# Designs tried in a protein design chat: miniprotein binders against a2bj90. Part 7

Target 1, 235 residues: a2bj90
Amino acid sequence: MSRSARRKTSALNTVLRVVEVFASIQGEGPFTGTYSVFVRLAGCNLRCPFCDTRYAWSLEAGKPLGVEELVEEIARYEPSLVVITGGEPLLQRHPLNSLVEGLESLGLRVQLETNGILPAPARDEQLWRVYHVVSPKDVPVRVPGAKLHPSWVDYARATGRAWFKFLVANEQHVREVAEYVAKLGIPRSRVYIMPLTPEKLDMKELLELHSRIASLAVKWRLNFSPRLHLLVQLP
Short names: E, the ipSAE of ESMFold2; O, the ipSAE of OpenDDE; V2, 0.75 times the mean of E and O plus 0.25 times the DockQ between their complexes.

## First folded at step 23 (miniprotein)

Design z2 (at its last look DockQ between E and O 0.26; V2 from the best seeds 0.00; counts 0 for: pae E 9.7 > 1.5)
Fold by OpenDDE base, look of step 23:
Structure z2 (fold): chain B 235 residues (1-235), chain A 119 residues (1-119)
Amino acid sequence: as target 1 above (235 residues)
Amino acid sequence: SEEEVFWRVYLLAYRAYEAKDPEEVIKIIEELARLAEESKDPWLVEWIIWMLAYVAEKAKDEKLVVEIIRVLARLAEESKDPELVEEIIEELRWVAEKAKDEKLVEKIREVLRRLKEES
């Protein structure tokens, strides 16, 4: 029995620690505006000072849910996209592959949000088939433990199903992102810059920040990601 | 398990970041080094190396930086993997760029010379 076959039979491969499941509009990245079910997984390998989901950092913050039950719950929302997010979803890689298999069997599209520290999906994983938005945390703000795994660049090139989303607050951050993606050979067409909102901004300040960062995106020839959910007051 | 080792590395790295006692940080550095040496996962080794370099950047005590340089040099010398050696060289260059002490920079340069001659 291959190492792969023994892994399939453990309870660990059929259960996810889930913080929350909810329907909303995808507010970020290439799928902005899509009616989506969000699955927020528990546990993160980072402690970003600007994290808006700190409650998901501990694995204990999530309830154990069976993959089958979770697929049924998601399907009831009739989503146009399933967004798997959390702390770091790839910490639960094995049951996550099972989840993806279940969702794809129903014809549901899946998008993963990841910090890119863990290796990209291999060709034999169900995760290989889904969309990925990778959010490196080493640039422009260096978070402890953040390093983009090089396999994400290769995955992006091989599949065209990965995008890279960077949090930026000013033009210096945008410059650092542009230099970083050039060094790694990431095509600019796959790069998104998004407003870094470390503090609670009012709506006016939030709009002004969006306008500034969007203008920088045009100047630097990068894609812009809004935080649409914050602008329209959705979860 | 590889997962248990990952979480251990993460907890150690977090402790090193918050630690106020240099002696505690030295123990963490040595434990991270041991975990890297025992690891069969190249990604985990690379992540440990990155974490060590980060601890060096935040270190207020020069002794910690010296210890990290020593550990990184050991990992590079024990590793016959050219990619790992190159990674360590990159991180050492970064530590040198962030170092304010010329003596530390010179020590790093000495290690970098040695690692490049052995490669």
Scores: ipSAE 0.018, ipTM 0.345, lowest interface PAE 6.7, mean pLDDT 87
Fold by ESMFold2, look of step 23:
Structure z2 (fold): chain B 235 residues (1-235), chain A 119 residues (1-119)
Amino acid sequence: as target 1 above (235 residues)
Amino acid sequence: SEEEVFWRVYLLAYRAYEAKDPEEVIKIIEELARLAEESKDPWLVEWIIWMLAYVAEKAKDEKLVVEIIRVLARLAEESKDPELVEEIIEELRWVAEKAKDEKLVEKIREVLRRLKEES
């Protein structure tokens, strides 16, 4: 690459728009219960009606942070897992790859949360070696603009580093998820169903919903994901 | 540059979602159409098509929906990619399903007949 092109690329990929950095537990998916640092990136390419992080939709919600500074901040927490989430983190793909490089150089495990609209990592990206929890928003209820990029299924098959997580409220939703993943050739071992939790659910209702969806997961032979952080009242 | 175009589409879509002024949304629709016509990336074009359908579904102003239908029809007529044409047809059907105005539904159906006849 030319010196001019290389300089321009470096300047663009050293800054991330970050909404928040905080320590908590990973409450969802295959790493549930893990002491984690969450990095919420600004910007989203969807406007899901059930989104619980609407404050991350706007780019202006994010503060520009240098990747090196961010790596140092994350490392101070001594996390067992770094969870990169958002909005949609892949909208900041290039500087995100730089962040991942920095975190991996320190031996930190990284998980990305994505809605799967943008393509899965290429072999030459730092993101290739990261764990991914992909939450398609075109099933069971279609969110306009949502569609799983087909490369995620190929990536999951090639690497074993992607899982697919679906928000469900009832058995009809579970049936639709089961049909969808079967059509795409996603093995059941890579599929999680998780309760679709309205913001105004009290603890009794939350526990009951968890019980219902967990029972459906057993019935349909799918993995169950809690919203554990909600159950234990952590951020 | 590809990352820049994705960010530009994101910002346009965000503005279209939040905008209160129909004239501003019309300008956004025109810019999204231009980006789709210039793009060599089929996924970016498909994403723009989905976003235009979303704007149409939320629009209160019939002029916005008519403009979106015209843009989608032009993209389909100019495309040499039959899978993209089929995607546009599916999005137009979705817009028609959600529309409350029978005159608008009839306009969409005429566009769909033309696209099917031409393929």
Scores: ipSAE 0.007, ipTM 0.277, lowest interface PAE 9.7, mean pLDDT 83
ESMFold2 (binder alone), look of step 23: mean pLDDT 77; pTM 0.753

## First folded at step 24 (miniprotein)

Design t1 (at its last look DockQ between E and O 0.09; V2 from the best seeds 0.00; counts 0 for: pae E 9.8 > 1.5, placed apart)
Fold by ESMFold2, look of step 24:
Structure t1 (fold): chain B 235 residues (1-235), chain A 119 residues (1-119)
Amino acid sequence: as target 1 above (235 residues)
Amino acid sequence: SEEEVLRRVYELAYRAYEAKDPEEVIKIIEELARLAEESKDPFLVMWIIWMLAYVAEKAKDEELVVEIIRVLARLAEESKDPRLVEYIIYELEEVAKKAKDEELVEKIREVLRRLKEES
């Protein structure tokens, strides 16, 4: 980045509200099994009844961290993947672009997790080059206010760096997902179905649900996403 | 409690989606605006802002859209949080892009000009 461009960075561009930073494995989507550092950003524009991370809904749950400091902390873990999650990370879009720039300058691979309500990255954003797993909450789960922004489909087509992940509990849900993605023109190769897990499943119930949804993924020719971290009892 | 306010917001949002009478929808958007003004949870406020913009995008009635734009402008003018103001500007720009009526687009552009000057 030029010296002039660096001078344009504001104080807001250099601070993120961060709930937690931790090492684990990516348990969901196309990078399942990868040694990862998770950066959970504060704030969410949804209040999903099934949310596992309700403690990240409020901005006050996050501590202000400088982007430079955060990049250094992440790098110390020597991650194979940096997963930016939350809440909804795109609510802190401007400083998030600064974080991505710092991580990219160190050659670190970045994946964003988003509910897809806010638009996909523009070509001039650092987020343009990042991998995205988009989890719409309007089908088959009908969280009030959820709607996939259409720019995500255009972004996925243009870049090949976005996948779409849907929570499902049964075959009727899978049918609804199949119809939805067909209507939007999302190729099956970009679609994952993932078990909608109630909060208090024991391991036997969790495995049975995974088996049922995986079988449906094969039947409907869709990709399957586990919730691997739950199966192996990692955060 | 936060759960109680959230439940109320969901109930209002559902009614706004189902209502056929623009006057009923206007009452609902004013109640959502009041909840946004009273809330100490800025992300619930952002959700309400998103909901208002979504209703404006789908509305057939121009008077309803104009009223939503006025509510969003009021929320931005009353806010001391620059992130909320920036988000409202973003959503108003998206509404303007999707509007088909040139007179409506110009109304939105004038609101945007004022908000950008004040922020």
Scores: ipSAE 0.007, ipTM 0.204, lowest interface PAE 9.8, mean pLDDT 84
Fold by OpenDDE base, look of step 24:
Structure t1 (fold): chain B 235 residues (1-235), chain A 119 residues (1-119)
Amino acid sequence: as target 1 above (235 residues)
Amino acid sequence: SEEEVLRRVYELAYRAYEAKDPEEVIKIIEELARLAEESKDPFLVMWIIWMLAYVAEKAKDEELVVEIIRVLARLAEESKDPRLVEYIIYELEEVAKKAKDEELVEKIREVLRRLKEES
């Protein structure tokens, strides 16, 4: 291998395309209410029609940031959790492992948000050690190009560090989720249903939707994820 | 760059989902196969495999499915990563479960037998 090929591989492992870094409250999933720094990575392998972060779909929407610089930026916020999100963070898997290593070296807890299309972390990856919230887009929302990678079920079973967050609009969607997770052998304790929020809901409509989906969560014996940040008007 | 390759792969994936012309889809499959063969990132290769399998599951043209099966078989045979071979086997089994044509299912089963004997 030429010195040039080694230098190119080293640079790729140390630079992320980052859309934004901000502090807020985690509004969703098992860490709801946690003071968090959000790192939104650029690039997505999906084009969800209901995506609220469409600006992150292109890799070009992100600025190239060094992993070390990004670790220092995150650390300045003194977060209780670092949330790696974006389009699809696992598209930047190599530098993301380096980021996780840097953050964990500072004692920071990391949570990844992924659509679950790409394989779960292997045991030799730094990503193996972090928390994952997988948001499948194949069920009940049939996004083209969405399919849950089976390795996420195995990762969840092996580590206990994965949860599955499904977008739902009605009871039929909740039924489809319940059938799907039963078929895959995912424990209900690891399953969250979250309101699928159309664009342009007012606060009254948003609260009504939350109430309906929360009631369905109780009925179907699933966990409920709010969109807390929308309810409290945080980013 | 790996960024340019990644960009090209998802662009091709979306084009494959939207394409109505089988000839365009074949060209996309061939380019994705080349990108997978040239890739040093096993996770990118796994995503390409997944995408190819998804196209096969949605294909109305059996020729497209046959071409995808050939490409997946080649990628498995050239792979030194047992995880990639296992994943190709899994995706081919999923394609076979959804296939309605018995001849196509038998072609997939033949490839699956070969890949399992070589693994």
Scores: ipSAE 0.015, ipTM 0.264, lowest interface PAE 7.4, mean pLDDT 87
ESMFold2 (binder alone), look of step 24: mean pLDDT 79; pTM 0.780

Design t2 (at its last look DockQ between E and O 0.49; V2 from the best seeds 0.00; counts 0 for: pae O 6.9 > 1.5)
Fold by ESMFold2, look of step 24:
Structure t2 (fold): chain B 235 residues (1-235), chain A 119 residues (1-119)
Amino acid sequence: as target 1 above (235 residues)
Amino acid sequence: SEEEVLRRVYELAYRAYEAKDPEEVIKIIEELARLAEESKDPYLVLWIIWMLAYVAEKAKDEELVVEIIRVLARLAEESKDPRLVEWIIYELEEVAKKAKDEELVEKIREVLRRLKEES
């Protein structure tokens, strides 16, 4: 068989540990509002106190699925976007590259969500051509062990396929984010601030928080990300 | 399988993060180093390097930090992959930025000078 066919066959026999696959709306970042299939991979290299997907922290939370099987399941939804999230998806990087290969062979558009601790894709990875939303946990509240790998800034500049998203609760947080991205040389056009939502907010409080953070985004000339799925009560 | 190796690395890394006994942590660090040296998956190796640097950053025991620095230096010196060397240099620089002990910082800087000259 050809080298290309051999690599495709090997990639489609690889296994991922998957917590859940579901259809919904991408509620955050540059692709907000897009009909998406979410693939939540198991395992995380952080234990963020504000994490809303703690059930994905352990690799054991995931069910082993073959890449070919997973591609077929995703395709049945006819998504406009495939969002790969988790835990931290880059912990399963080799089989993840195999999944991306399968999805791209069907013409499906892919976005990865990552905490940015592991390096950005290399040019020879399938992930190189995928869109990335990078959520550094260095700022405004530094999570132990969090640090953005510098390759993400280089990748964003070289490809235009990465954006940086930060949870904020107030103007002091926004100030800290602004200083952080300036120091790292991240262009404002690639930066999103998003409301840090406590577990107990009712809908009125949630809308008020969105309004406040959106106003701060305008004031600081940063992009605003809603948490749209919370506002419309989707998973 | 690659999935089995990933699961083992995950378990070792989290045990190292939570372990209280420095001697236990040293044994875990050596096993992670062995897995990195034997692995054919460069991305798994990068993960292991990150975890070693993270443990060094939070460690209070100077002997443990020095051992981790020596392991990272060994991985870089034995590597044929310039990408892994560059990433190890990055992680050592981050550990040095956060270290409060000037003697430790100088040990890290000497390792960095050697790795940069040899690359």
Scores: ipSAE 0.050, ipTM 0.467, lowest interface PAE 6.4, mean pLDDT 84
Fold by OpenDDE base, look of step 24:
Structure t2 (fold): chain B 235 residues (1-235), chain A 119 residues (1-119)
Amino acid sequence: as target 1 above (235 residues)
Amino acid sequence: SEEEVLRRVYELAYRAYEAKDPEEVIKIIEELARLAEESKDPYLVLWIIWMLAYVAEKAKDEELVVEIIRVLARLAEESKDPRLVEWIIYELEEVAKKAKDEELVEKIREVLRRLKEES
């Protein structure tokens, strides 16, 4: 390998394209209610029609930030959890492993949000150690180009550090999720259903939707994820 | 830059999903194959493999599926990463399960036999 190839690989492992960094409460999944710093990475491999973060789809929407600088920025918030999200964080997998290493060295807990298209972490990656909330977009919402990579099922079984969060609008979607996770052999205890929220719901409609989907979660014996940040008007 | 390559792969992926012309899809497949071969990021290569397999599963034209199978086979044979070969095998098996044409299924099975014997 030429000296030039090593320098290019080193620079790519140390810089992330970051849209925003902010403190809030984790509103979704198994860590709901946790004081968290959110790191929204730029770039996505999907174009979900219901995406609330469309501004993060382009890599150009992010600023290049060094991993060390980003670790220092995150640490200033004294978070109980670091949530790495974005478009799709695993598109920046190499510098993301470096970020995780830096955060874990400070004793910070890390949770990744992913669409599950890209392979799960391998045992030799820093990402192997963190928590993952996988949000498949193939079921029930059938986004073009969405397919859950099978390695996420294996990772969930091997580590116990993965959960699956499905977007649902009605009982038919909940049925499709229940059938899908049964087929894949995903334990129901690792499955969350979350309201699929259109952009223009008022607070009354949002609460009614939450109530309906929560009732379906109980009926189908699945975990419920709120969109708590929307209910309490946080970022 | 790797950022430019990643951007190009996204553009190509979306075009492949929206394309109605088989000739346009073939050009996208060829460019994605080239980008995969030139890539130093195994995760980008894996995403390209997945995307190619997805296009194959949605293709109505058998010629497109045959071209994707050839590209996937080449990528597997050139790969020194056993995980990459395993994922190509998995995706080809999924394409074969969804294929309706028996001749196409047999072509996929032949490639799968070769890849499993070389692994």
Scores: ipSAE 0.015, ipTM 0.300, lowest interface PAE 6.9, mean pLDDT 86
ESMFold2 (binder alone), look of step 24: mean pLDDT 77; pTM 0.753

## First folded at step 25 (miniprotein)

Design t3 (at its last look DockQ between E and O 0.31; V2 from the best seeds 0.00; counts 0 for: pae E 9.1 > 1.5)
Fold by OpenDDE base, look of step 25:
Structure t3 (fold): chain B 235 residues (1-235), chain A 119 residues (1-119)
Amino acid sequence: as target 1 above (235 residues)
Amino acid sequence: SEEEVFRRVYELAYRAWEAKDPEEVIKIIEELARLAEESKDPWLVLWIIWMLAYVAEKAKDEELVVEIIRVLARLAEESKDPRLVEWIIYELEEVAKKAKDEELVEKIREVLRRLKEES
């Protein structure tokens, strides 16, 4: 590789396309209730019909930010957790590894949100060290082009730092999740079901949906993820 | 049941994505349209709209795309929910961006104009 190719690769490894950075409460998954800084990365490899962040689907929707600048911005919030989300964060895997390195150097805990289509972190990646909440889109919601990469099951088993969060609307969806995780050998203790919400539910409808899905979680012996941020009206 | 309808919608969508026969895809489009029109669940309607748009983006046959556009336009005109109309407009704009045929893009733009004038 020429010196020019190495310099282009190094510059590409230090810049992220970022849609937004904000502080809130983690509303979902194993870290629900944690004071968190959210970093929403631009670009997604899916077009989920239920996506609440459609504005993040294009890579061009993000502004280019340096990793160092972004680490400093995040650190100012004094977060208990840094949540890397977006469209699909792993589309920016290289600079994301650099971001994780910077955040971990400050003693910050990092959690990634991913659709699980791209391969899990390898042992030589900084991303190997962080927490991952994998949200498959092939079961039960069956988004076209979604398929859980098998390496996430292996990563979960090897590290204990992955959880699987499934969007569900009804008992059939919960059944399909239970069968799917059993087939893959994913322990139920690592599985969360979360309400699949259409846009603009009122608070009564949202609470009723949460109640139904939570009851199904108990019945099927799965963990429940709220959408706590929606319930408490936070970002 | 609501569950059975959702399952049927998924089955139809998968069949449409795997279908090699345009006539089979047309029948699926018609069935999805009927399910959307009969639905009282805005969520189901939104799923159907998105699946139709996805089928349009993957269609190699322009006639299929034209049929999907007609169905989406009808669903928008019959819709009393401005959110569904806005969603249909969005999906049609995305289909238009990916379309390679200029005549097809013009047909989409004509529909988009009508829907935006009525909103």
Scores: ipSAE 0.015, ipTM 0.324, lowest interface PAE 6.8, mean pLDDT 86
Fold by ESMFold2, look of step 25:
Structure t3 (fold): chain B 235 residues (1-235), chain A 119 residues (1-119)
Amino acid sequence: as target 1 above (235 residues)
Amino acid sequence: SEEEVFRRVYELAYRAWEAKDPEEVIKIIEELARLAEESKDPWLVLWIIWMLAYVAEKAKDEELVVEIIRVLARLAEESKDPRLVEWIIYELEEVAKKAKDEELVEKIREVLRRLKEES
């Protein structure tokens, strides 16, 4: 078989366990406001108490989808950004690299969301070339088992394609983040603080929390991430 | 001082998750409950509810899950904050979805019925 045919056949046989695919606005981090297609992969290596996507924790929550079929579905939305999220997408690392290859072949821009426990991409992975928003869960929220793999800091410095996003509820949390990133050598320009929002906040409370955390971001000279999709009531 | 309590909550929950002895976990669950009952900070109470749900998710011992259900029910019954009650109902529903023991599911349903009648 030709090289092209063998790769196409391999991509068709590569399967991801996918919970959902949907169009929305990227509400968080450096690409806030971008028309996006979200691909939520099944499986997570954490059980964060504040998780709002608990339905994605089990790998069995995902349906098996072939990579080529998934690329076609994503492309039909004509997204400006493809956001791969989950669970923890890097639990399905090998077929995920195949998906990224397919998306990049169509010129689609890809962003991965990860808790950073598994290592950053190697140079020979398709994931090396995409954007990453890394959300460590060991500081200020001390989720058991949530140690950030140090390769993410090296990856960010080498490529400029990673940012670090932290959930915070108050100024003490922001102080802890500031100390943590300084110790790791993560520049402030790569750091976002984001409101930790209980699912049942009303709009007034949600806005008040956003205002408080945004003010802290200015005070501490860190980037602010909204949860814009909550403010505008999108998925 | 407020931040010290948040740190204590995280440390207690982490110990409960790592502990091998159910008696130790039960004591930690009761301490988390006490901190929630004494708190006037709804954010701290929500953090405690989240951590209790996390412990329940990982528990292998059904008696630990029952104790967490009892604590969550007590917190909801004593609360004047309807938003907190709604959150507790949400967490109890999640526990019920994952429970394999029909007796445990029925106990949770009884608690849910009572809480929803009061809301």
Scores: ipSAE 0.006, ipTM 0.236, lowest interface PAE 9.1, mean pLDDT 84
ESMFold2 (binder alone), look of step 25: mean pLDDT 77; pTM 0.761

Design t4 (at its last look DockQ between E and O 0.04; V2 from the best seeds 0.00; counts 0 for: pae E 8.1 > 1.5, placed apart)
Fold by ESMFold2, look of step 25:
Structure t4 (fold): chain B 235 residues (1-235), chain A 119 residues (1-119)
Amino acid sequence: as target 1 above (235 residues)
Amino acid sequence: SEEEVWRRVYELAYRAYEAKDPEEVIKIIEELARLAEESKDPYLVLWIIWYLAYVAEKAKDEELVVEIIRVLARLAEESKDPRLVEWIIYELEEVAKKAKDEELVEKIREVLRRLKEES
């Protein structure tokens, strides 16, 4: 019955506060280079000094969008990957699970970016089945209040769908990451180090920093994440 | 060593986070400012600036906020790095948005005007 179909559609009327939706290239982490649609959710539980998306910190920065409407908008881009980011997306956990359900019904691949302060997905959540890049802010950058929830390590081990990405500026930072990872039992294959770019760098400085951090990744046997979108000047 | 300076900065920030007396926090803010002024490490300086702004946003004591504004202004005015000045301007604007006292907001705006004109 078409009534049944309409009832399922009305169950997807949950609202998200969204700052922006745009197409670009995933510039960071294990999916670097993938044609992606980015969904930036409003609100953050941190105020990191190096944040390049400060305009997403306040929940008021987001406009309310219905999940069904958002799924249709995303689908029109024909993305290879949907990247859910923000602020901190898990502040809007309930409607976020509804968005993931809608995207999965269309066969779209989803990745979440999180600072890892809020718990990892439970087995009965739609978020359980998506990929996660967890960026702890307590090491080496030591943002106050930024404590990684221990469930993320358990989630990564149970599912194989999480990676851990750390901002580093120098070898001392890399050493701290290596110690942190070892203490938590996070395997090196799931760890990325990425250049910390707290201010605007010119292209030469940006390339030199990438080269330095990439060399350290090789030396310390960790994965390297570029900030590719900065190198190719995409959003 | 760089490690020792970072450890000192984190220790000071932790003490300020636990402190109950605004006068004790002001003393810690002054020491953090000194470390920022003496440092050639841009990440250390940036971290200190962020921390000062964070304290200003959370503070209930207006004297503490005024002192932080003075420190941030001094760091910007003495800096040779235009990127650092741009960063401080951003943080001061965020503090002004959160401030409830109009006289405090006007003090911040005047500092911002000076910093933007010198740039």
Scores: ipSAE 0.013, ipTM 0.245, lowest interface PAE 8.1, mean pLDDT 84
Fold by OpenDDE base, look of step 25:
Structure t4 (fold): chain B 235 residues (1-235), chain A 119 residues (1-119)
Amino acid sequence: as target 1 above (235 residues)
Amino acid sequence: SEEEVWRRVYELAYRAYEAKDPEEVIKIIEELARLAEESKDPYLVLWIIWYLAYVAEKAKDEELVVEIIRVLARLAEESKDPRLVEWIIYELEEVAKKAKDEELVEKIREVLRRLKEES
C-alpha cells in the first residue's frame, strides 16, 4: 500500500457519523441496569418495520465527529459502560475500531449492539476485545436481507463475549428461536428473548407483554431481556 | 426525499395496524403498493412486501388477504428484479403455510404457479 493510501485510510479511520451521544441505563441484554453512555451511529443495512431509531438509518443523519473528541465526550460522563449502537455500528467498522482503542485506553468497558449481518470481529481488530449483543433479524421477525453471519457463533464460542438477543411477540416466536439456536449450536445461556413491542403500548400493556414473554423465557429455559428503559421512562 | 417516503410508509403501516375497518386497511395497502411501484429503493420495496405479508398472516378477513395477494402478484409481475419476484414467492408461500382456509390456500397456490411460470 502506498504512503498516500495509508494517509487516506488514516483520515477515514478517525471520523464517525454520530446521531447522538447520551447517558442512560442500559435497558436490554446482559448489562441491563448498567449506567451507560450510548453512542448512536448513523447508517443501517436493514429497514426493520419495528425499529424505534429509524432516524439513524441514513448516514447523513449522523454528524461527523472525530474519534478523539468523541472519546473525551464519553469520558466526561464517567460511564460504567459505553454502548455503541445506532442503525448498524459495524458499517463504520474502521473508525469504530479506533474509537474502541481510545475508550479501552481509559479503562472503559465497551458493548456493541449489532444486527449480526456483518462479519464478527477478527482477532486483529480492537472490536475483538469488547462485548457484543447480537440481535438477529431473520428469526423470528424475518426482516428482508437479514441473515446472521456464521462468524458470530464462532466468535461467541472463542471469546465468551457475545450474546444473542431475539425479538419475540408470542410462544411460536420463542419456539422458532429455540430451534434456531439449537441448530446453530448457540448455548442457551447466551440467548436472550426480548419483547417485540409494537408502537405506542401504554404502560399497562407494556408490563403485561413483559410478563408474558418473561414467563415464556422461564418455560423455554432462555434468558429474558426487559426493555427496562421503556419501563422506567428513560432514553 | 427518500427519507420522506420512508416516513410516509411507516405512517401508513402504523395506521393500518390501528385500523379497525378493513376498507381503511385496503386503502392503505393500495397506497403502499403505489409507493413500492414508484420506489427506486429496493429496501423500501422489500419492506413493503414484508409488511404486506405480515398483515396477511395476521388478517382474519379473507378479503384483506386476497387483496394483499393481488397486490403482491402485481408487484412481482411489474418487477424487473428476479430477486424481488423470488422474495414475493417466498412470502406468499409463508402466508399459504399459515392459512387455514383451503380456498384461500388454493388462490395463493394459483398465484404462485403463475409467478413461477413467468420467472
Scores: ipSAE 0.024, ipTM 0.329, lowest interface PAE 5.6, mean pLDDT 88
ESMFold2 (binder alone), look of step 25: mean pLDDT 83; pTM 0.827

